VHH binders against Ribonuclease 3 (rnc). Designs and how they scored, part 4

Target 1, 276 residues: Ribonuclease 3 (rnc), of Chlorobium luteolum (q3b6l3)
Amino acid sequence: MEPLWHKLSALPFFSSRPEKWEGSGAPPSLTAFIRSLFKGKALSLELYATALTHRSMVHDTTAPEITRSNQRLEFLGDSVLGLIISEYLYRRFPEGTEGELSSYRAKIVNGKSLAGFARNLDLGIHLIIGESADQQRIRTSTSTLADAFEALTGAIYLDRGLDAVREFIEEQIIDSPAFEAMVSTENNHKSRLIEHTQSHQLPPPVYTVLSEEGAEHEKTFTIEVSCNGRRLGRGTALRKKDAEQLAAEEAMGALERALTGDVAEDTPAPEETGRG
Below, E stands for the ipSAE of ESMFold2; O stands for the ipSAE of OpenDDE; V2 stands for 0.75 times the mean of E and O plus 0.25 times the DockQ between their complexes.

## First folded at step 1 (VHH)

Design c02 (framework vhh_8cml_1)
Fold by ESMFold2-Fast, scan of step 1:
Structure c02 (fold): chain B 276 residues (1-276), chain A 124 residues (1-124)
Amino acid sequence: as target 1 above (276 residues)
Amino acid sequence: EVQLVESGGGLVQPGGSLRLSCAASGFTFDYYAMGWFRQAPGQEREFVALISWSGGSTDYSDSAKGRFTISRDNAKNTVYLQMNSLKPEDTGVYFCAADFYSGYYTWEAEYDYWGQGTQVTVSS
């Protein structure tokens, strides 16, 4: 098969003059992006180009030489990412139960969290997407960004080994502002709320969109949750899913206060918490 | 490669039963909530049932409640929908879908992965 670099030179993002594309102020070239990840170290570009190739490129008539997407690297990267996060959590929480470690891992290695990390890298602008596909929808898709982040992890593993992946995960996930919230805060509030209603034989929670504000490209959603006819929480976020989780978080707090007959104490932030 | 493959659909008489299966591969199944949606001819897809990532909580549409049961087998990466007391209005293509939060979602647009669907026809 032809080298991937030769295949990519046929795409609009890649040309016989990639430095000119970089100089244009448009999204940086793949080479510049990968150099930023490795602090200017030597590169193997073929795996990284494959990691950023969306499935819409397979059988695209404008790039018939592109025959592989990032799916296989995503499969590998999922396993490598899972191993590194599991090892980190095992070492971080020596007294943690298997259930607690599994819960933390699920919060970190889920599509929405991984898409968030991908957005922090501006990964969407580096994706190689079929010309006929809806590029803006795909570049901002939670599932696409999560898959690309995992595929990138797989590419780093094959190109540079497990220690390089550990460094990447430490920089992108563990040292991120969001990480402490994932390991110290209950992040599955909607599931906890549904389980609460089921265990008390109540109707399921009802989520209502109160408002959609902002420009066409930057809408924010405010969602309210009600349980058994009572308004219990509200959340505002760029995605409905996130707004629902924030609303459910407030609702769980309200239910805890109702059970004790007092206001709950302030939650430590950022401190590790456990059920005991 | 992420795949959700539905099976178990077919033609059944009113009052009959069907068990749908959805085999998942290419992702960490244990971390996903799983849902079933259906689409009748000429209609938009609608929510049918949901099961949390652990299997600890389930939810159903009003039309499915009391007749359908969702379950999962994490060891087999499979989700099921047991459909009893089927009615002609249950006719449609049934889709399984995966959502990467453990949270409850009834909205189609919020799901991350989708299967291709399996046809269920209820007629005499």
Scores: ipSAE 0.000, ipTM 0.105, lowest interface PAE 19.4, mean pLDDT 75

Design c03 (framework vhh_7b2m_4; at its last look DockQ between E and O 0.01; V2 from the best seeds 0.00; counts 0 for: pae E 17.0 > 2, placed apart)
Fold by ESMFold2-Fast, scan of step 1:
Structure c03 (fold): chain B 276 residues (1-276), chain A 120 residues (1-120)
Amino acid sequence: as target 1 above (276 residues)
Amino acid sequence: EVQLVESGGGLVQAGGSLRLSCAASGFTFSYYDVGWYRQAPGKQRVVVASITSGGSTKYSNSVKGRFTISRDNAKNTVYLQMNSLKPEDTAVYYCAADWYDYTSGEYDYWGQGTQVTVSS
């Protein structure tokens, strides 16, 4: 006796692989999409379907059973996503200030960024939206896609817990090509330092690795930068490139103070006032 | 509880038509992919037609062009319109909703079936 899973998986619409939309007709299988998020693992459909249900569906006459949109899961998912990203940033930038970590988090979890991650999943084609609603506008809306991505995160949390969310975020956000740009500073301190040395006819900065600590998959790098034989800055981070940027930032501060003769204490990046 | 109830089967002569209905309850029907399967005497159960939650349809080669699957989410019902029936279409027809609810331990949801007999 063969289980239904084996029989249904023979159909394209019941496969564990993501369905591709052919550019015409009805959207692909929701069940196949959700199964694809977890390598074909069978999961509770209604929780994930609710995460993809737009508010226009609540009073849709063609689907009177649907009484809830993704808004509550979006609320939960925002908190869970924030927690996982905050923990990642805390570990990745051990010498980062609270202001720096908050800045990175805001860049990653803003609506534009989340909508981008949703588009990478082709999430818009899987949205459940009211028949009378503007289909094309809603499926491509930045706010709708961002909300759905958060709601999906909340659904994964309720269904599978924080470790499953972490794996999802690692795959969809951290490993994305766009992520590296999001965790770089608005001011590239290494570039500023190079510009400073060139404008003052000094040799280029020299970066030296002082230590590498921790397990292979969790190494912490401490890097020092020297300019014209003088040690001006040090940075510690989980990635060599990030440690170099932190070292360059400290070096720029030191050079600016030296030029003005200031003996004031170092000023870390501004912290946001009133944040709890 | 999840329930699928098929209806519309019966005896029909070759070349005739039948419309099968499957009424669903106990789950949010519009979220689910739904399919029709059939099992002829002495044979394994095979897929006939399927329709996704979004309305995309797929048919087995043996029924393509003769059968049409459709759904009415407001009525929690999926239909199979069968035209140009042949004696080899004789089987028990089953409705199935494609999802495993791992919290309840159920693999999927099946109806009890409805008999279709096509005379020559």
Scores: ipSAE 0.378, ipTM 0.750, lowest interface PAE 3.1, mean pLDDT 80
Fold by OpenDDE, look of step 4:
Structure c03 (fold): chain B 276 residues (1-276), chain A 120 residues (1-120)
Amino acid sequence: as target 1 above (276 residues)
Amino acid sequence: EVQLVESGGGLVQAGGSLRLSCAASGFTFSYYDVGWYRQAPGKQRVVVASITSGGSTKYSNSVKGRFTISRDNAKNTVYLQMNSLKPEDTAVYYCAADWYDYTSGEYDYWGQGTQVTVSS
């Protein structure tokens, strides 16, 4: 069977045009785009062409010979992306719970986020789309862009291996401003507290369950967090994890106040026991 | 339950027109490529027309210029406008939906079919 690349190369989408694509006409050369993504020459242009081929091409009358789209690569790319992101998160957050890591991953590896990363690469303009299809809609579609990003990831994996994917993901996802927002620990008070204690060469915080109250289906947990034997905070919640976060939040507040010298006004002045 | 239900078939004279409809339910129709197949007596089922989720259409050579496939995602329906019908167009027409591509010949979902008969 003739390679997909050979079939696609005859299409206008692969032609080198000097003009900046402004949302009208044929996109920049696929070859140029691929080369821009990597230092060096791609080993298989066909993989990348396939990664950028929308399913509409399979049904396009102008290209009846096209029988494959990026769906298989998308499938593979999804798995590879999941692995790479998971690995990164695992290393970046050594104290992160499985739940936290999963949450971060979910924020990063979803259609909306991936489409965002795809937009940063301008993948939309490089998509190979059937002529009879709604070009603009498809090129700007969140799902289409996300799929393309995954497919591209899959292509990189097959072409250059896992290390190349790591580099790609580092550049496109990890180093993106959006990534830091996604993994922001602002709401992870436990992690903040750990970082704080480490930065001050203190022992790690210790969480202690003070009480469990209520019926099995409505348990309330009260948790205290201490560092170096000093109580820093308490939290109460229906879930142990939530209680821990609350305790950590209080602790961080206390520590921050201690650093800024801001005496919490609400400490009632000790009642001067009037010496009668 | 996934369902594809064809309608609009019948008896028509040569040169006449029919409009087939296929109503889909039980799946996200807008994500699927959809197509029409036909099977004449004693013959294999063959693709007539397809339309992608993106709106790209493809036709068999035998119906090109005479048939038009369209879709309404809001109604979860695909249509086949058949003009200039010929006796050779006599067949059971099937609606199909596929997540992948129609070229595989293995659609995810199939209708029960509707009979189209074109008399000379």
Scores: ipSAE 0.000, ipTM 0.213, lowest interface PAE 13.5, mean pLDDT 80
Fold by ESMFold2, look of step 4:
Structure c03 (fold): chain B 276 residues (1-276), chain A 120 residues (1-120)
Amino acid sequence: as target 1 above (276 residues)
Amino acid sequence: EVQLVESGGGLVQAGGSLRLSCAASGFTFSYYDVGWYRQAPGKQRVVVASITSGGSTKYSNSVKGRFTISRDNAKNTVYLQMNSLKPEDTAVYYCAADWYDYTSGEYDYWGQGTQVTVSS
């Protein structure tokens, strides 16, 4: 009958925050923090308390009434976040291949990135963690922070609906200073190199196998790419297609350095450390 | 043990001023939103002013411009400066700390209250 947040808020063990505050100014209370996420009133603060409840609370002998952590909200939030980011990428990059869109999404919604967004919100100080657990390790853990960000996304969705979550994700992720850097990284360097030659009215790149070395099952290929008579990059790999991508990657790096004012110096592809 | 203690109430003439204090022990105010509430005889307890842990303030329309809430985190204390008092401000004033939702009236910690009486 009693809501979870009432039980959590009544427990004296969770009225203090053991994690040291390292930011400027005083941290907001959980209620003030949740209300800062959107202009309207939060309709169910129990959802947000659950979203910030680490699994260690379920095993806490001093709070046996707490039977749920943020894991189910994380499950829901993962899907909601994926939907919103996928929809944005689809509309933003109408000529992007499925592979390119999937690569961008993976960079944005991976654990490291989500933990970074969670740190920007100072989510760690608002986590509800079991008394016997290692408070500081858990509050700063990349996986814990990423899970909390996803769970928060799920809570916003259930409380305020899809439009509210979209605004939250736009503000926290899409409009962030780092977002364009995340989506500008290209996974298919051969395609990027072709685009560069076409936009400059140059002949297409030419890939040449320089050598094949090693035993039959451990054979490596060294491939060089040139454009308009200029040798731009070289790659070595166990598969010709991988060697071509490495050569194209080096070529794109050299072109990018020239555009930013660095003296162009082609870096040879490193020899692969793997052996079959 | 968590304890909130209000002080500074009393009898004052209309147009006068009072300053209420709310001192906390057993927990640190700096991490909580704190609100001042009042309850007139036979009425529901209602919010008068609130201050977030970050220092942002909110006031009910009936006191805006006359009351000022502030906090002194070094003293673990929150204040309510009440100016231009009116007889309708007569009530028991309560201090509460809320780390979930103070607007629902379900604070984690409440004080015992201090009486403010404004004579006409």
Scores: ipSAE 0.000, ipTM 0.125, lowest interface PAE 17.0, mean pLDDT 74
ESMFold2 (binder alone), look of step 4: mean pLDDT 81; pTM 0.806

Design c04 (framework vhh_7z1x_3)
Fold by ESMFold2-Fast, scan of step 1:
Structure c04 (fold): chain B 276 residues (1-276), chain A 122 residues (1-122)
Amino acid sequence: as target 1 above (276 residues)
Amino acid sequence: QVQLVETGGGLVQPGGSLRLSCTASGFTFSSYWMNWVRQAPGKGLEWLSGISYSGGSTSYADSVKGRFTISRDNAKNTLYLQMNSLQPDDTAVYFCARDYFDWSGYTPFDYWGQGTQVTVSS
């Protein structure tokens, strides 16, 4: 029928009589997706449907029978994910300081990183979203994708236990290029930016001090980075090297926006006058 | 230097098939998710398909699901797109694109190939 009916029929968990989902009307795409995560039989599809149910379903007046979203599974999944990542980092870096381990964990268990892992799973296409909601905006939202990834982690934990979550996190996070980049570069954004310019046969990045403020002992530096004449990032810090790293971090983010269609700050529109 | 080179485009009749290849160099191909994207004349970019670094996970846009198959050969540093049941509206320049990951998160399509033209007509 209508997309709303199809989505509602995929969630028998919300019935007053809970039944197992096996053969029960979960969408073929959701069933196939969950099976692909485990390379075997799913034990309970209803937890996974709930993990992928956006809050817009709960408060949608056209779907009043939907009373549960992924928020509680997200809460649980955040804790489970944090535990497993902390344990992994503790074991992998036996000489690592608490500060170093906390820094790595924060980079992995933040909204941007988790949304990236969710995009790797193409999680947005499996989300169950209210018909009246902005479908495209929600399916591509960083916060929505991060929340769904955590909720999925919580669902795996409840359905299959900690060992299954460890296997999932190993596959999706620890074995990923992103994880290796996080742990091997030690926050060297300047090195990453140089690598980018070299791969495009561009001149190296240029760092410019825009301002120095404050007393001599607590001076603050604001630094801008440009690549091939394009201004890509700025950073402010108490040490010049830290301001440069922050500027490089913004530059890497600006490159992401440029690749999705946003133009760099100083990139001119194509003109015919140069060929006239 | 990162290089992505697409081949296999050309003219094909409606209902026909083509296999596109994308050869990667200058990076560890097996460590990156790869994508196929197309651009029809006068239109924006349309994402078609993605594949995980191991090839264990694949995704498709609704417009090509069931007709196109993405695959990769990490030993040859090559990405493939098998296109079946081609229609005139599949006419476009086809690009392969790499996803980049770092400690700041995910950067989609950080490098693109030059593209290969596919024309579906008689």
Scores: ipSAE 0.000, ipTM 0.185, lowest interface PAE 15.6, mean pLDDT 75

Design c05 (framework vhh_7uia_1)
Fold by ESMFold2-Fast, scan of step 1:
Structure c05 (fold): chain B 276 residues (1-276), chain A 122 residues (1-122)
Amino acid sequence: as target 1 above (276 residues)
Amino acid sequence: QLQLVETGGGLVKPGGSLRLSCVVSGFTFSSYWMAWVRQAPGKELEWVSSISSGGDYTYYEDSVKGRFTISTDNAKNTLYLQMSSLKPEDTAVYYCAKEGYSYDYWTGFDYWGQGTQVTVSS
């Protein structure tokens, strides 16, 4: 092909600029990142671009061609991630109860944990976000990173299938230094409380909103938890889920104290020598 | 206004080393992802390596990983590619490229250098 500048070039049969990139359909930085996740070539880089596209792009006037964010892939990815983690936990803990497995899954597949895994991948630097949006806030946001991690999982599923997702989750979650600490730590109080009620064949805990205070954008929720008609805990927070966790934490503490005190024996060690 | 100029190519024996340099002018170098891309005779463009705008993150094509090192000197507005253990298969024209900044278009690169020839032969 005869180049536009051939008459001004020392090499009339060569362009001074290479032909445009046609192989990937995605920016090289994104292509490089996705290639780092797979031993084989990705089949649809467009899926991964969509998975990393933040909601702010849909309303960006400098990018009118971008009409879809990662929301739908996040929805799909949440389900795929949940399935794979549930299957892993089922096989890993063959003696585990339903409540115990649910507790472990909740610790792994929560916003804080998923944002941590996203940070380990440096996922924030690959996010596609609107120019007018707060770049640093969005790239470091716990909810944004967690959503992007789920969307990436959904993209891997659609592009390469369930086995590829299993390998991805094994590398990013199960083999992570944080994984064992998560499954060994009892920090999901709501799951522990529901496990307690299930173990004792009681009705599930009932959470009641006692008050909602403050402006629409800064509401404070106070929630109380009752088990089998007995009020056991109360929590106050800016989000209902956080208030419920605090209420459950108080409830678990109350139940543990009630059980511990009743069993203690006060018999001192024997002082006699039995032989004589 | 915007210009990318590659240097450092040449003829080298298999197992040898070369360092490619790309001097950037006309824009703030540290604000963009930068890449090295190569094209062997009669072949398509192949991405080789990328480095983040802050220089903190690097990525490599599998065939060059462990042999090539990408780096920047932001004070000199210069991008480098240190190549070691060179193979005949590394023979190509190497281009310094500024990665696309707009997310409207997933076309790869928006600015390219003139290229520098690397030939690995015995």
Scores: ipSAE 0.005, ipTM 0.264, lowest interface PAE 11.1, mean pLDDT 75

Design c06 (framework vhh_8fcz_2)
Fold by ESMFold2-Fast, scan of step 1:
Structure c06 (fold): chain B 276 residues (1-276), chain A 122 residues (1-122)
Amino acid sequence: as target 1 above (276 residues)
Amino acid sequence: QVQLVESGGGLVQPGGSLRLSCAASGFTFSDYYMNWVRQPPGKGLEWVSGISWSGSSTTYADSVEGRFTIIRDNDKKMVYLQMTSLKTEDTAVYYCARDLYGSWYEDAFDIEGQGTQVTVSS
């Protein structure tokens, strides 16, 4: 948006237009892709081209008119994405604690998750990358794809407003099978841990209260969970059940790490209790 | 947005010690499981160690178990790798990487930093 860019260029952190690149220079596939996101609506391609521009383009001698990458739009898009996901989670889980909501948000807006949503859009093929750069590595990079997804969110916000971003996030994230898996009832960590032990024919998890500290109404509980004789997690909370959920969450993380390559010792060292 | 800055690498003799540091910014550090991974010369990435959100649970690759210790300081947004009894086989570029529980994508970690070189030689 030229009028918006002219206004913003008056601000101390934003000078004249970041790039001189025109939409007519973009591949036809990019134009079709952007129009597909909005059911054929005519949009300014400049913001979207910038959102998909990798930093390698800033130093490309064949495109001297490209002076900025998608980093500023990524910064803006991260804030917009975070707001919309936080509002959705707040409304969906009215009984959810701030810790639970923060955990769900972290699962959704992390680099791995965002790269996955970018892959579902085939975003990598639309990236604008310098000729001397490693094309295949950059187009498949987790960090590059996550940054591009956030930058695209920022571009949609500037071009079409918050409601358009909400619709985009609803379609790409909230209605996805991946999102439902992250926030389903199966994300009850204690239930997931029981399911894990049952699927591997192991004894059920054992929860042990390590300490109770503080005044009666401010008492904090520290609980440890053990699976098949191994101490796998600890949690500290104002309510015993919440401490158990946190301990189970740590245990699930430890088990997932072990399953993806390397395993801890059969009998954990004292450091498993978090004292080193 | 996300920034991870590794430091503390260097040249050390076999049997020596080094402490690697990773300074994190741009995300809620205490919400992430953190990992150390390494890339030896001419080889792919190898997972080394992991630490849970609270620091209560730690895991190690068999090759470093008993020699390396991972710790974190959530207030300072730092993760450390204390390395002892270093071997020539530990020579690699070491990276700090964030992870989340239940990642449904193939890679378990996200490498954002430049890494720090550890060279073990006599």
Scores: ipSAE 0.000, ipTM 0.098, lowest interface PAE 20.7, mean pLDDT 74

Design c07 (framework vhh_5j56_2)
Fold by ESMFold2-Fast, scan of step 1:
Structure c07 (fold): chain B 276 residues (1-276), chain A 125 residues (1-125)
Amino acid sequence: as target 1 above (276 residues)
Amino acid sequence: QVQLVESGGGLVQPGGSLRLSCVASGFTFSYDDYYAIGWFRQAPGKEREGLSSISSSDYGSTSYSDSVKGRFTISRDNAKNTVYLQMNSLKPEDTAVYYCAAEWSYGTLYEYDYWGQGTQVTVSS
């Protein structure tokens, strides 16, 4: 009846302090850390110990044979994290295209970003790592920290349910300064243009490089976008993708003006080309 | 829909060279910044072996397994939406089916999400 990982808290390695803790005095215990995530609520430690257990513990000769790594919780946590972020983005950007929402999600739930959120939690100091393993390398590894963040998300889900995960993600990701930097303040114009062509049963937009100017490392690209044989926009930038986005922005503006002109009640524009 | 198609396999002599190509569709290297593409191989009766990976410039460049480091080189051509594996100094033990695989989210290193159909490489004497 007693969960297998209850025994982890009694094992010599479980409560061991990271050798490379830089703080004054002892680092926070796992219990104190987990309680801090939920503002003093009492929690089961079993899932959280597993979430923070690196695979080196499975192959360490001093570790119990029954010790499990965080890989299964990472698998679950990835799915839960993806669901919550997708739902949040869908609600926050009601005019957002599928491409824009996918781009935002990819920026948030990638290894570098997740490792950053893990570092903000000082998650590395709480990792349970085999004694013979390279402690400093593992505790600072981008992939290890990202995996642990996902596994922690899975543990929260199993222990406290989906609403608790939403609260955790709101505090750790959505309310972070990094989140606003990851989410573009401008619309993804290329995705909007693709959606427009699909909605009107037109071929996808075609981007053509018109010119490349300047030295190798300082090249300026001018790109033109065409839809159904019509040239709709141009953009110039130091990166091809930025030039493509500017070209798409101009194209969307041209399409918006055409739609507005079709709807608007005409105000006479007195243009005079007189003789003499 | 993400799709990967490998080509460039074939029969070569020991010490020879081959260049494998992996053409991606359903995403572009210029548009999707958060990807990794890797090369794997599998010989009959053996486990699948990871050989090399290339990711977006923001998250690293290239990595190689010890068995191919110094002999194989991974590269990409964003304009052609293609990843290459240049294989030099080929040995009979390099005989296998070679697979291209893509990972959308950087950091899930235990399994790649999308796989090509594979291309056979045979190194004969």
Scores: ipSAE 0.000, ipTM 0.098, lowest interface PAE 19.3, mean pLDDT 72

Design c08 (framework vhh_7b2m_4)
Fold by ESMFold2-Fast, scan of step 1:
Structure c08 (fold): chain B 276 residues (1-276), chain A 119 residues (1-119)
Amino acid sequence: as target 1 above (276 residues)
Amino acid sequence: EVQLVESGGGLVQAGGSLRLSCAASGSIFSIYDVGWYRQAPGKQRVVVASITSGGYTKYSNSVKGRFTISRDNAKNTVYLQMNSLKPEDTAVYYCAADIYGWTEDYDYWGQGTQVTVSS
């Protein structure tokens, strides 16, 4: 019945100075930051303070009571983050090969990418860093920010469970424009289809939702695309925009095949009706 | 697709000026950081200047005070104003866009534009 964070909160660090940092002498409110991530819900601050504690604090002579850093939470958070991202990619790209899914995962969970997400949260200003350490270097370090982001993920998991981590990762990573750019660099078929219609002086493509199936958080969308009244493709995905991209990909494939075949002759439908 | 197209390169005499433009087109996602790189014959490609979506700029020591990077987010265009050009500035100049700290290598690169500074 005794949660892990209860033992952590018994340490003098958590009772006397959970927000210790030495940048400007007036530390930012860690409590306000953490509460902003969870819509003001009551949280155990002690676990999150540990997630933001840099290893330099373990050897800080002004804080001898601090004996652990965020390293263990980073280890746990890396595993949880990997699981959430892998599951999302598996579901989002049903036709993706193992190599393609691994490539996307590697782009998302590498140190540079994670540091970018940490910077978006201004996570560096909330780090608890030793007094003798190089404050500015550590707060802007790619490895430190990446480790802190993973440790924060681990803290959310222990405090609130896997679904809370999914919500956090969805808001911070999956719904980010950066994530879309990473997974769409090779798959921007909707833009290619618009360019095709413009270059041929055709009306823009029309996307129609054919069906929505499944549970609320696992709902799949099937979308059809038509150009100049002709249906050219369909796509099914967890997000409408991904289903639109898949529909556009099929449409571009159909148009490309029509351009390469000498036998793929297009003839207008007969419009004549005889009178009786 | 996202495409970066450079323009404004050419031949100029030492002490002269050139303005390079990098125009982004296609399906443009949130591009956080945009940089100018250059590569001289027989040398490694090196960063010249960078600018974030918020307008924060960084310059290589070799060009600081002579070059100015700027952006027009409404036009999806980044500029490099090059003043007091020197023969050692001769290189192929590349525009590159980074998607919010993904890698040291940018995800989108232009084809490059030649800048030649005569002595």
Scores: ipSAE 0.000, ipTM 0.133, lowest interface PAE 16.6, mean pLDDT 74

